# VHH binders against a8e7c5r167to518, part 9

Target 1, 352 residues: a8e7c5r167to518
Amino acid sequence: YKIFMDSDSFYYSLTYDLTNTVQRQGELGKSDQPLWKRVDDRFFWNKHMIKDLVDLQAPQVDFWVIPIIQGFVQVEELVVNYNESSDEERSSPETPLQEPTCVDDIHPRFTVALISRRSRHRAGMRYKRRGVDTDGHVANYVETEQLIHVHSHTLSFVQTRGSVPVFWSQAGYRYNPRPRIEKGERETMPYFASHFEKEVETYKKLVIINLVDQNGREKIIGDAYLKQVLLYNNPNLTYVSFDFHEHCRGMKFENVQTLTDAIYDIITDMRWAWVDQAGVICQQEGIFRVNCMDCLDRTNVVQAAIARVIMEQQLKKLGVMPPEQPLPLKCYRIYQVMWANNGDTISRQYAG

## First folded at step 1 (VHH)

Design e3 (framework vhh_3k1k_2)
Fold by ESMFold2-Fast, scan of step 1:
Structure e3 (fold): chain B 352 residues (1-352), chain A 121 residues (1-121)
Amino acid sequence: as target 1 above (352 residues)
Amino acid sequence: QVQLVESGGALVQPGGSLRLSCAASGFTFSSYYMRWYRQAPGKEREWVAGISTSGTYISYEDSVKGRFTISRDDARNTVYLQMNSLKPEDTAVYYCAADSGYLPWESSDYWGQGTQVTVSS
């Protein structure tokens, strides 16, 4: 399959459904319907074009509509070669060596793809209006899928992010803006429930990771969220709170590891989607829904850390990563750059 | 007194190179996420590049990837943007911004006044 970028942040493919995860594509099965009728409506950014083509009586609309997502796509091929950890030394004047243009087949390799799909609902900038709307849609909603491909094996792990689904607002461009709750719990519940009913229908079980600060200006939003979750009382929701500012100042990896260690059993029990040429081997059992009040950077760092834990479990299971040993530094450098690009792209799309 | 001062903006020929600097004072520079933004004539301000407090996470806007390099020198309280293979489309006022690690970029703690980059023959 080939993925094309039509313009900055818009992506399409003629042969691959970018709107659906690997697991959702498997669940849909074989269909005689054209691609655009099978897509996930949430991420189908050019859906409005179908009305125009139908209204113009286009005879072969199925061949003219190519689904476009807005978000992020990056694909990288990684080689597990521990000698490559010294690449900067090999490239130095002290160790001048000519690198082969072809990769040696004695080293394991795998492809990592990262796909972020921005919801078309509540499109545009969300500076002062956050939270849930009266249609049950939340601001800043993005589905992120990490794919690992080795030979005939495709493994997928999916996470979501979005605004805290209560009615709240703040001034977007001012330093230290104070958030406000706009509606009480009773007025909020139908819309909160609408949001999570859709999420449970799609993902079955949700682990909510709330990164809103437990002190200061963000506390009011975190308190409202927890209270609403408790009142909603849905057994398919698990709520985890983590004070990111207290534990993760300066984006130090050691601090975010405190969170991933604390939820390690939850991460492992969630599993991942695994497909080969014969079909489905296993499925992801639920999804992480990560949120913060106003900082997309916190959400990205946490999702990257969770996805890294999953990637290492997947690579060990496939025999391409040794047990008890990390990947070469070169692999982690590329991986970190991919996730940083993802976070900055999403932040740019939702800011002004 | 908190201050971010950009410098290095100039008129450059297409294909040329330019290095922008942003000198910070009045706050603990090493505790802040540093970003570069630009605003072209008649367009909205857009993010260009970012570097985390530790330097662990570095990211770029797709159109500048491979051409621009962001770096920081905490001993000198300075962030840099090395711009190579400049195109007319890179013409903009470039802004430096600092965030206390986890605030959204639209609410950056501190902004510079900007430095003009013009790419023209």
Scores: ipSAE 0.000, ipTM 0.129, lowest interface PAE 17.3, mean pLDDT 76

Design e4 (framework vhh_gefurulimab)
Fold by ESMFold2-Fast, scan of step 1:
Structure e4 (fold): chain B 352 residues (1-352), chain A 123 residues (1-123)
Amino acid sequence: as target 1 above (352 residues)
Amino acid sequence: EVQLVESGGGLVKPGGSLRLSCAASGFTFSSYWAAWFRQAPGKEREFVSAITSGGYTTYADSVKGRFTISRDNAKNSLYLQMNSLRAEDTAVYYCAADRSYFGSLTPEEYDYWGQGTLVTVSS
């Protein structure tokens, strides 16, 4: 499958459905229907073209309506090599270089892909209107899928992010404006429930990772979220609150490791999707729904850390990486750049 | 006591068929990822086939289309139907179960192992 960029962070493929995760594609089964009839509507940004092409009497509507997502796509091919020749930062003239073909035959290799899909719902909403709306859609909703491909195996791990699904707002122009809750718990419940009913239908179980600071201006939003989750009392929802402090940029990594260590059993219970060319082997048992209030970078850092734990487990189970070793430094550096690019792209898309 | 006991091995001619069975006891088999591995003399254990608790299957490329893995959770049993056998399929076949919530293609990830059953393919 080839993936193309079509201006302003829009992506498409003529043969691959970018709107659906590997797991949702497996659930849909092999279909003779045109790609655009099988897509996930949430991420089908050019859906309006169907009407326009029919109105223009286009000769092959099915051929011309290729689904376009807005978000991020990056694909990298990586080699698992722990000796110093895999770290090109220290390339010695005395160290003989092996031919590329010979190097690939010696060490395991895998493809990692990162796909983020921005919801088309609420794309036109005013900057100061956050949270959930009366249709049950949340601001800043993105589905991020990390894919590992090796030989005939494709493994997938999916996470979502979005605004805290209560009615809240901030002033549009001031730095660090004080957030306000716009509706009480009773008035909020139908829309909060609508959002999570849709999420449960799609993902079965949700583990909420709330990164809203429990001190200062963000606390009002975190308190409202927790109260609403408790009132809703849905057994398919697990709530994890992590008090994330941004006093020092270097402290983020230590805090994230504390979180991933604390939720390791939850991560292992969630599993991942696993398919080969013949069909589905394993399914992911729910998703993480990660949120923060002001800093999209917090959400990106946490999702990257969770996805790294999953990827290392996947690579070890596929025999691509030894069980007692971390990722080779070269692989880790490329992985960090992929997730940084993802975060930067999403932040730019939601800055307005 | 956790046990996996294989049966059904033997001598067959190339192109022949065998059905291997594995009986599990001492644990909740239905909750576990189960697999067949094989080891030829002087070689490392290699992955053959696996089946999830939900019945989804995966196969090594060398056996795909020829072997079929299945399970019967009511009987705590795992099976491997082996068709179109080749000389290269000669090995001791091991039943294995993974305690983790994830499947695995590597022997090191499996906690429970059978003693093995010998399959010899020769004319």
Scores: ipSAE 0.006, ipTM 0.456, lowest interface PAE 10.2, mean pLDDT 78

Design e5 (framework vhh_h_nbbcii10_fgla)
Fold by ESMFold2-Fast, scan of step 1:
Order: structure tokens, then sequence, then C-alpha cells
Structure e5 (fold): chain B 352 residues (1-352), chain A 126 residues (1-126)
């Protein structure tokens, strides 16, 4: 379906619910209710317009309200072609004139879509108080969904990111001021619990991937997080700590592969949503909740690496990708650009 | 026909400054091109190491720990040029400096850059 973008990274569609994952749309079932009555409230950025339109006694308010998300959307069609000519040969005037459509019809193709949904709760930048608030909402919360479309098949994998859900702060938006903890464990627990109770209700199980540095100024936040997780003792939470700067210095890709190799069974056991014309084939059993101190570059790199592992598993099951061979380099180039654009867009929304 | 051409290298005394430029042709540094851009260096007998890199938007930058606070990377999309301002130069900064462009969130990974310049030599000696 057609997806529209406006200024400040706002997106909408007249026919597709951008606020809900494929799996949540399936759980809601078919409904004759207008799109805006079925949306996920967390990502419904123009919700206040409903009150304004009702207050104005606007006729057919359901016709006027189109749900808008803030975040990122990119869609790409990829062709699995291992016989791809070099860019130089394609630009050559002597290159044989083959029918591109015939070649494209022979090779498998798939669509990748990447959708990031920024929570409307805790909106804005420059919060002195970060982490969790008294309503159980966290700063910098984003849900990212990676979609694969092949013929009648739609596959989805969802991850979240957000601030460490304790009460912490930094003095302003200037370069890396020292963070501090604002409340003790006892005072924090009701709000920490509120956050994770909502997350467990939505996603069933959570694998926390903590990317906060284990040394230096960030350690206070990482220590507080681990202590709170242990005190909370919820069997639906799994905690994984990875010191990104220690392990990924100088070679981010290779060291992130070390992480994905170490958690490969967790990634595989989580599965992914799969829908075709006959209905639901599989459901995602849990979600990765990835955090760093500011949920920016480190989080994006880790989420991209996990999503790539899932995409390759999905494409192999669909027969689009050979079991013993990676995708063509051109496919990975486009994929990396999509994730780079995602990370840059989210960073701009929070960093200025 | 993508080309990256470095300039601004040369001999400099320890503690001095140099500004490297990388002029691109055959493609643009516009947001539509989505190129990450970086500076990599190779000292004699050593492998390539990442020095500094900048995402397509300019919103994300990488700096090697050895150059943080001394070097500044910037891009000018209107001039299709990448810059590296190098201050407080040390003998250990002596290397051939390469400009590179690629599609990547992995800003410090040389294997993720598809286009490379020929390099410019920076020598820091008394």
Amino acid sequence: as target 1 above (352 residues)
Amino acid sequence: QVQLVESGGGLVQPGGSLRLSCAASGFTFSYDSSYALGWFRQAPGQGLEAVAAISWSGGTTYYADSVKGRFTISRDNSKNTLYLQMNSLRAEDTAVYYCAAGFSTYLDSPSRYDYWGQGTLVTVSS
C-alpha cells in the first residue's frame, strides 16, 4: 500500500495500519471500524485531533482522521542474482541487449520493508529526567519492524529500543554529561514493574540486550539496571549484557557477529510472524529490547545484525536464498543503507 | 565512474595541523545517495585502520580513540567534498590516508566501503 511522508519524519497510509505490527493486526482481526479506532495508541501521534474534531462537531470525524506515526519507513525490492554484471559492464555501450524483465523473472525477488515507530509518550528532546517516568513510560522508545514480502507471504520481525527503565538523568543535551540515579531500588520498582508488565502483555517475553558500557561513566546506569532486573525476578525477562565499546572497538561488524553467534539459539527460538492467504503460519514468541545510554548508534548496529540473521533464516525457509550461500553483495548494500537511514533518522529525532 | 581524490597531505612537525580534502566525482554526497564516508590510514607494514567516518546525514560520526579530540571529520554535500581537520599531530599519525565511500552503519569497518581513493601521504617528523 501507498505510504506517505511529511516533514519531521511523519508517515501515514490511507489503507495500511502503520501503528500495528503484522502480528498485532492479525490479533485484532477483521473490523469495519475506521482505521484510527484500531490503532496502537503508543504510536498514534495525531490522537489529539479526534478530540478537536469532535469538539468542532465535524461531520464524519472517522473520515477525517488518518493515523500518523513518527519514525522511519523504507521499502526496497531486492533481486537475488548471483550472475549480476559489474556496474562498469552495465554502463558499457557494447553490453549485449538482454531483456531485463526476462532475467528478473528468472531470479527470485523479495521486498524488504523497515518501519520504526516512535512512542508518543515522553515525546521531545532534552529531558533532564530520562529512563522511566511515573506512568511506566520510557524515554526514546521505538518499535522497529522488518517485513519480508514474497508473493502471498508476509513475514515480520519486531524489536524495541528504549532508555534503561530506572530513574536517571543527565544535565541537558550537551556532549555526554555524567548520568546520575535519581531514585533507589524500592522507589523505582513500581514503575519498573509497570513498564515491563505492559511490555510482557504486548510481546509475551523480553530478551533485554544491555549495551551500556561496563566501565567508566555509564557503569552506574548498567549496574542499576541489572540490580533492578534481579530484584524484579520476572521469568518472562532474559538479561544479556554486551560491552559494545570494549568488544566492538575498531571492527563493529565482526564483534557484533560474536554477539549474534553467542545468542543464535535465543534469536532462532524467538521465531518471527508469518502470514499467507490462508492465515497465520507462525507467531513471534518474544522480543529483543535493546538499550544503550542514549539508544542511538550502538542499538541500531545490534538490531540490524539480529534482523539480518532473522532475514536470512526467513529467506532460506521461503526458498529465496540458498542454504549454503549468502545473498549477493548488492542485496546487502541496499539492506545496510536501509538500516543506516533508520539509525540516522532516529538519532536526529533525539539529538537535535 | 566513481572517483575519490585526496589532497592536503605532506610533511608537518609534531604538534602541527593539516586539513585533508577528498573530492568525489561520478556520484554525489547528497542525502539521496546515502553514502557513508570515511578516512582510513595505513602506516608502513600495517593494515588499514579506521580514523574517522561520518554517516550520510552527518548525524553519526566515528573517531578512533587515538584521534578523538584532535581530528574532526566533516562533509560538504554542496561541494561534494569530505574533510579531515587534523590537529596536534604526532609521529604515530604518519601514514597514507585514504578517503572511502560505502553503504554502511558499520562506520569503522573498511570491508564495508566500496569506493577508495589512491591515498595521500602524511608524514609527521621533526
Scores: ipSAE 0.000, ipTM 0.161, lowest interface PAE 16.7, mean pLDDT 77

Design e6 (framework vhh_6fv0_2)
Fold by ESMFold2-Fast, scan of step 1:
Structure e6 (fold): chain B 352 residues (1-352), chain A 121 residues (1-121)
Amino acid sequence: as target 1 above (352 residues)
Amino acid sequence: QVQLQESGGGLVQPGGSLRLSCAASGFTFSYYAMYWVRQAPEKGLEWVSTISWSGGTIYYKDSVKGRFTVSRDNAKNTLYLQMNSLKPEDAAQYYCAKSTGYELWPSFDYRGQGTQVTVSS
């Protein structure tokens, strides 16, 4: 398949549904319907064209409407290479006693892809009104999918990010803006519930990771969030608070290990989507919903760290990576660049 | 129905050799990486070796590297582990394994009943 990039980080494909995760595509099953009839409405940015084409009774409407997402797409082929260890696994006799050339390279290869899909709802800048609206949509909502492809295997892990789903705002985008709560808990609950009922329907279970500072100006938003979660009392929601400033001063990636170690069982219990030629092997049983108030970099760093833990588990299960070794440095560097590009692109879409 | 059946274990003296086999059925063997794992009395399950779907990539636990050789025959749906220079610490129940993704790591689904390897003087 081919994926094309248009201006302002819009992406499309003539043959692949960029609006749906691998798991959602499998749930929809094989369909003779045109691509645009199968898409996830949240990420279908050119949806408004459909009514006009239908109303005009336009022939070949399926040819005219190609689903477009806004967000980020990057694909890389990575090589697992551990210095002398790969060479030692394979003896090559001296000429004329040569081993036949193997169909596979000595160093295994895998493809990693990162796809971020920005919701078409609440598509404003981050300095505008934030939180949840009366339609149950949240500001800054993005679904990020990490794909691993090896031979006939496709594996997927999905996370979301979005604004804290209470009614809140800031005085505009400027240094250290002061947030305020616009509605009380009772008035907020129908819209908070509406948001999470749809999230639970889509993702089954949610692990909320709140990166809002536990002290200072951001505390009011974090407190409101926790209070609404407790009042809502949905057993499909798990709430995790992480003081990013306390543990990760200067956004040091190594300090994020404190979080991933603490939630390691949650990460592994969530699993990932895994399909091969024979069909579905495994399904993702939940999703991380990561939020911070104003620092988009915190959310990106945390999501990257969680996705890395998942990728290493996936590669070890595929036999591409040995269970007692970390990811090779060259792979890790490319992986870090991919996630940095993702974060930068999303930040530009919200920050101006 | 996925089935894995190990064979080839036995009693051997230190420095001896054994060849383990694993017969696989109920899945497309050539599409999956395969593993050898072992469990000694009063110890947890320990990874020994991994072989990729094609046999092109192989990994070993450090303590067995140079002594053990894993291989596979995709036409026969069979996995092998050649064990040379066996040491007392290699004594364990040996299992072949395939991961389905339904268990936590390190977890191995569809492992067989195993084959016992005993190393004694």
Scores: ipSAE 0.006, ipTM 0.476, lowest interface PAE 9.9, mean pLDDT 77

Design e7 (framework vhh_3k1k_2)
Fold by ESMFold2-Fast, scan of step 1:
Structure e7 (fold): chain B 352 residues (1-352), chain A 123 residues (1-123)
Amino acid sequence: as target 1 above (352 residues)
Amino acid sequence: QVQLVESGGALVQPGGSLRLSCAASGFTFSYYAMRWYRQAPGKEREWVAGITWSGGSTSYEDSVKGRFTISRDDARNTVYLQMNSLKPEDTAVYYCATLSGSYFEDTPGYDYWGQGTQVTVSS
């Protein structure tokens, strides 16, 4: 599949449905419907173009509209080569004359793709009002899918992020203004419930990872979120609160391993989607919904750490990664750059 | 392997213009943020300009803002630094570099650097 980038971080493909995860595409099965009728409406950014054509009964709309997402796409081929620096310096004293073609086909290879899909609901620059709205949509909603491709196998792991789904605000015209809760728990509940009912319908089970500071100015939002989750009492929701501290540049990811270690069984039990030529082998059982308040890089770092744990499990299962050692450092350097680019792109799309 | 090769450095008169190029190979160039740095004799290396992987944002040190423009051509795997209204104080070896970052505790950031290209601004 070929994926194209347009201006302002818009992406499209002539043959691949970028609005649906691998698992959702499998659930839709074989369809003779045009792409634009099969897409996930949440991520169908050029839908407005189709509305007027359909309303006017344009005869060719089915064949000419290509779905466009806003977000991020990056694809990298990684080579599992623990000796890449020594390969060029190898010399054979017994056969120094022979110089074969420089071919690295003996090392395992895999493709990593990272796709982030920004919801078209609540679209626009960051304003005073955040959180959930009266339609049950949340600000800053993004679905991120990590794909691993090896030969005929495609493996997928999906996470979401979005604003804490209560009614809250923070003045956008002032530097670091104190957030406030705009509605009480009873008034909030129908919209909080509407948001999670839609999420449970789409993803079945939600593990909430709340990264809002447990002390200081963000605490009011974290407290409101926990209270609302407890009152809602939905068995399909699991709530995890993690106190993410950033203390100088070298320490911002120190706590992330503590989190991934603490939820390792939850990560493992969630599994991942796996398809091959015969169809679906495995399905992802639930989704992580990760949130912070203002600082989007906390969410991105945590999602990257969870996705790395899953990638390592997937690669070990496929025999691409040794069971008792990490990937070559070069692989992780490329991988972290992919995730950093994802975070930068999403942050820029929501910046005022 | 990763390589960055700078070119375009020359002797120019004050007020002149010069365009530096940095040819990249061995990595997926279009997905990496790129930076220009410079180092005058006996001084520490200083940052000059940066461009994001998408090309959607650029940044400059105050002393060069309005005079220098960073750009990229992903089809050619090349980043450029257009230098206008050059001053004697711009005399330095100019280096091209990738953005270094660290996301995981066990994965230190990496910086890929070129060998540099000499820019001399003198009458």
Scores: ipSAE 0.319, ipTM 0.632, lowest interface PAE 2.5, mean pLDDT 79

Design e8 (framework vhh_gefurulimab)
Fold by ESMFold2-Fast, scan of step 1:
Structure e8 (fold): chain B 352 residues (1-352), chain A 121 residues (1-121)
Amino acid sequence: as target 1 above (352 residues)
Amino acid sequence: EVQLVESGGGLVKPGGSLRLSCAASGRTFSYYAAAWFRQAPGKEREFVSAIYWGGSTTYADSVKGRFTISRDNAKNSLYLQMNSLRAEDTAVYYCAADEGTLYSPSDYDYWGQGTLVTVSS
């Protein structure tokens, strides 16, 4: 599918529904309805255009309204090649004349796509405005989908991120300002619950990964979140706290690996969506909801690490990657760049 | 301000059933954690059952399978359906609503006046 980019990281496609995950598209089934009637309203940034065109009695609204998301899209074709040298990278076989009978040197290929969808709710929110609002929408809400395409197979893994869903704020006028809780647990509960009722309806089960520091200035937000989760007591929520300490700074992947190793069974049990021409073969069983208070890099690094574990499981399941090997270094480098670009783009959108 | 008023208590024979009601003023129970506690003569107040805003419920082991907590937001009411009643269930039953710890009587903000349940032949 051809995907176009407009200024300020807006994306659209004439044929593909960028607002829905592969799994949601499968659940909706095949339809003769135009794209804009099938979209996920949360990510339909030009929705107001439909109302205006209908109000003006436009005769071909179905052809004029192309759904636009705000977020990030990157697509890469990767080669599984363990014989990595600068020579092999420079000189891909340009003129293969024949396939030697004793050379098993055909390298499998796969496509990786990364799509982040920013919620249109809370659009225009400034840095100081955080948390949940009275409509149950959270600041900085983004759904990120990682897709793998091989032959007729499409596999998808989805994660979300967003602000801690309590009423809180942070001043923008000083270095490293202290956050404040604006409402107590009683006043917060209807809106906290409204947020998670919507999440459970959409994703069924949630594993909350809280990256807010459990000491220092961020502790007040982490404490409020945990207390609210405990009071809400929904069996569809699992709460995981990970102290993304200063020792994880400088991209020390061994520290992030401690988290992914600890939750490996949770990651594996969640599975992924798997689709072919016949429809959905396998479904993702729940979703990770990752948050931090400040420094969006923490959220991006953790989501990338989880998505990498899933991708390696998917590639091994498809026979594209051998079970005894990790991801090839060249593939991993491109993958890291894709996720870095994702994080940078989302951070720019949050800055306002 | 929230006020809680219990009703439905009375005398019942062993094996019988009673349904307790608790009416809240001004706010629905959907906005709060809500619970039933009981206190028998000469004993401490003990937890019976709780319902959270999201609809999750918890029960004391002594009542599990016999009692059912529920709420009706349209009627702004909390209920406790008590089946297979035993002499040991004899107590004053209290309705409570709070944003804090659901397992401690001291952590609830609002309490009703209580309704007496007597299980006797």
Scores: ipSAE 0.000, ipTM 0.107, lowest interface PAE 21.3, mean pLDDT 76

Design f1 (framework vhh_gefurulimab)
Fold by ESMFold2-Fast, scan of step 1:
Structure f1 (fold): chain B 352 residues (1-352), chain A 128 residues (1-128)
Amino acid sequence: as target 1 above (352 residues)
Amino acid sequence: EVQLVESGGGLVKPGGSLRLSCAASGFTFSSYAAAWFRQAPGKEREFVSAITSGGSTTYADSVKGRFTISRDNAKNSLYLQMNSLRAEDTAVYYCAAGKTYEVYTSPSGDTWIYSDYWGQGTLVTVSS
């Protein structure tokens, strides 16, 4: 399918529902409804156009509205090649499309796609109020899906990010302003519960990865979050705390390995969505909900690390990657660029 | 064509100083974060220091107080001033450039970078 980009990182496709993950598209079943009636409302950024067209009594509105997401889309075709001499592909083919002669054709290939879907709720609210609002929406909410496609196989792994879902505020991102808790635990609980009830309905189980500092100015937010999780006492929530600054000083990607090693069993048990021409092979059993105080830079690093562990497991399971080898360096570099572009785009959207 | 070219490596005695330079070409250096990494014989590459496009700096604990990273966007150059060198600083030093993410969560700030571009490396030997 063809995916198009508009200004301000809006994406659409005439033939593919960008608002739904592969797993959610399967769960929607054999609906004969128009695309716009099947979309995930959270990520349906041009939903107001439906209302305007209905208000105008426009004929065949179902054929005029193409769902648009705001976020990020990048697709790459990668070659699994551990031999440096064949890692670079020819820029000009010697043979027409029907008769490939390239040495690189002997190596396994796969497509990786990264799709981030920004929630239409709480857009632009970052600088005054963070956290959860009275409608149960959280600031900076993004669903990120990593897709692997090989032959007839499509594999998907989904993560979410969002603000800590308590009532808190911070004056801005410059000058290191101290965060403040705006409501107590009793007043917060209905909205905290509303947020997680919707998350559990959508994703079934949640593993919360809290990247808020365990000491210093951020501790007040981390303490509030943990206390609220404990009071809520939902068996579908698992809480994991990771002190990003302690373990990831110097901004080395490999320092996140401390976290991914510690939660390796959780990552592996969650699995991924896997579909072929015969139907569903397996489903993702839950989701990681990753947050920092601002849900941007630290979250992107951690989500990339988790997604890489999953991708390597998927590629080995498909026989595309040898079981005893890491991802080839050239593949890893392209993968890092994809995730960095994702983080940059999301950060820009929330900054303005 | 994107290039990062390191220079300034060499042999220095313990307690001595060296200044490494990295010349960038083929991209808008001023828009990128830049970093120094090093790899000692038989070890993995490790982070040394980074500087964001905005000028914020981050240092590995092993070099904090001894090394200073700086940039000159007019010259498309990155520098690493290395003082009080130790035998443990012996390594091939690599220049890297990538997108920057600044996290304002503490007074010192945090910076995420990834390596879009890498240099070929320059050898630093600290020995008598």
Scores: ipSAE 0.000, ipTM 0.138, lowest interface PAE 18.2, mean pLDDT 75

Design f2 (framework vhh_6fv0_2)
Fold by ESMFold2-Fast, scan of step 1:
Structure f2 (fold): chain B 352 residues (1-352), chain A 129 residues (1-129)
Amino acid sequence: as target 1 above (352 residues)
Amino acid sequence: QVQLQESGGGLVQPGGSLRLSCAASGFTFSSYAMYWVRQAPEKGLEWVSTISGSGGSTYYKDSVKGRFTVSRDNAKNTLYLQMNSLKPEDAAQYYCATDSRTYIWESGGKTYVLTFDYRGQGTQVTVSS
């Protein structure tokens, strides 16, 4: 499949449905319907074009509409080579006439793809109006899918991020803006329930990871979220609250490793989507829904850490990496750059 | 099946004390964190207290700190909540709760995992003056 970038942060493909995860595409099955009739409406940014073309009774309309997502796409081929270094040591090889890349043909390879899909339902919403709206949609909602491809195998792991789904606001252009709760729990419940009922229908089970600070000005939002989860009392929701004392000034690996170690069983039990030439081997049973308030980088770093744990489990099952050894440092450097690019792109989209 | 049965509620005057109990069965009690939650009329569920499986760690809602003490007797599969200096705002139906996948840890701050797979029928606490 070929994926094209149309201006900054808009992506389309003529042959692949970028709006659906691998698992959702499998659930839709084989269909004679054109691509645009099978897309996920949440991520179908040019949907308005279809009504006009249909209303005009345009000939061959089914061949003219290409689904466009807003978000992020990056694809990388990674080589499992423990003899490689990303450092300056590679700039001066001991044997100048040696072609080391010819040796790489014996090493395992895999493709990593990262696709983030921004929801169109809250497009154009700025910093003041956040949380859930009266249609049950949340601000800053993004679905991120990590794909691993090895020969005939395609493996997928999906996470979501979005605003805390209560009615809250924060001034957009003021320094040190104070968040406010706009509605009480009784008024909020129909819309909170609407949001999570749609999420449960789509993803089955949700593990909520709340990165909102448990003290200070953000506490009011965290407290409202917890209270609403308790009131809703849905057995398909698991609520995790994690307080980082280090803000947007670069989270260190040790901070996120503490979280991933603590929820390791939850991560493992969630599994992943796995498809080969014979069909579906495994399905993802649930999703992480990660949120923070002010530092979008915290959400990105946490999702990257969870996705890394999953990738390692997937690669071990495929025999691409040894069970007792991590990937080569070069692989992790490329992986970290992909996730950093994802975070930077999403942050720019939130800023307008 | 996991079963939780609360008792010990009743009518008390402001400033009074009550001791709630929760009898647990159907799971390895000492392996799970236990929770007290409450619900007042016209209000949502409110988390009150948490105790770790060993009893070594306890956590409280700010408004009850210093007044309420959670404890457990793992030999008797029983959870307790000692409530002192009761206020009218403490009047509620009190429930004990647990789940099969509770994780509680602390690093750089407090981290809690809350699930509500299992909850008892509750015991009513009334504070009248």
Scores: ipSAE 0.000, ipTM 0.158, lowest interface PAE 16.9, mean pLDDT 74

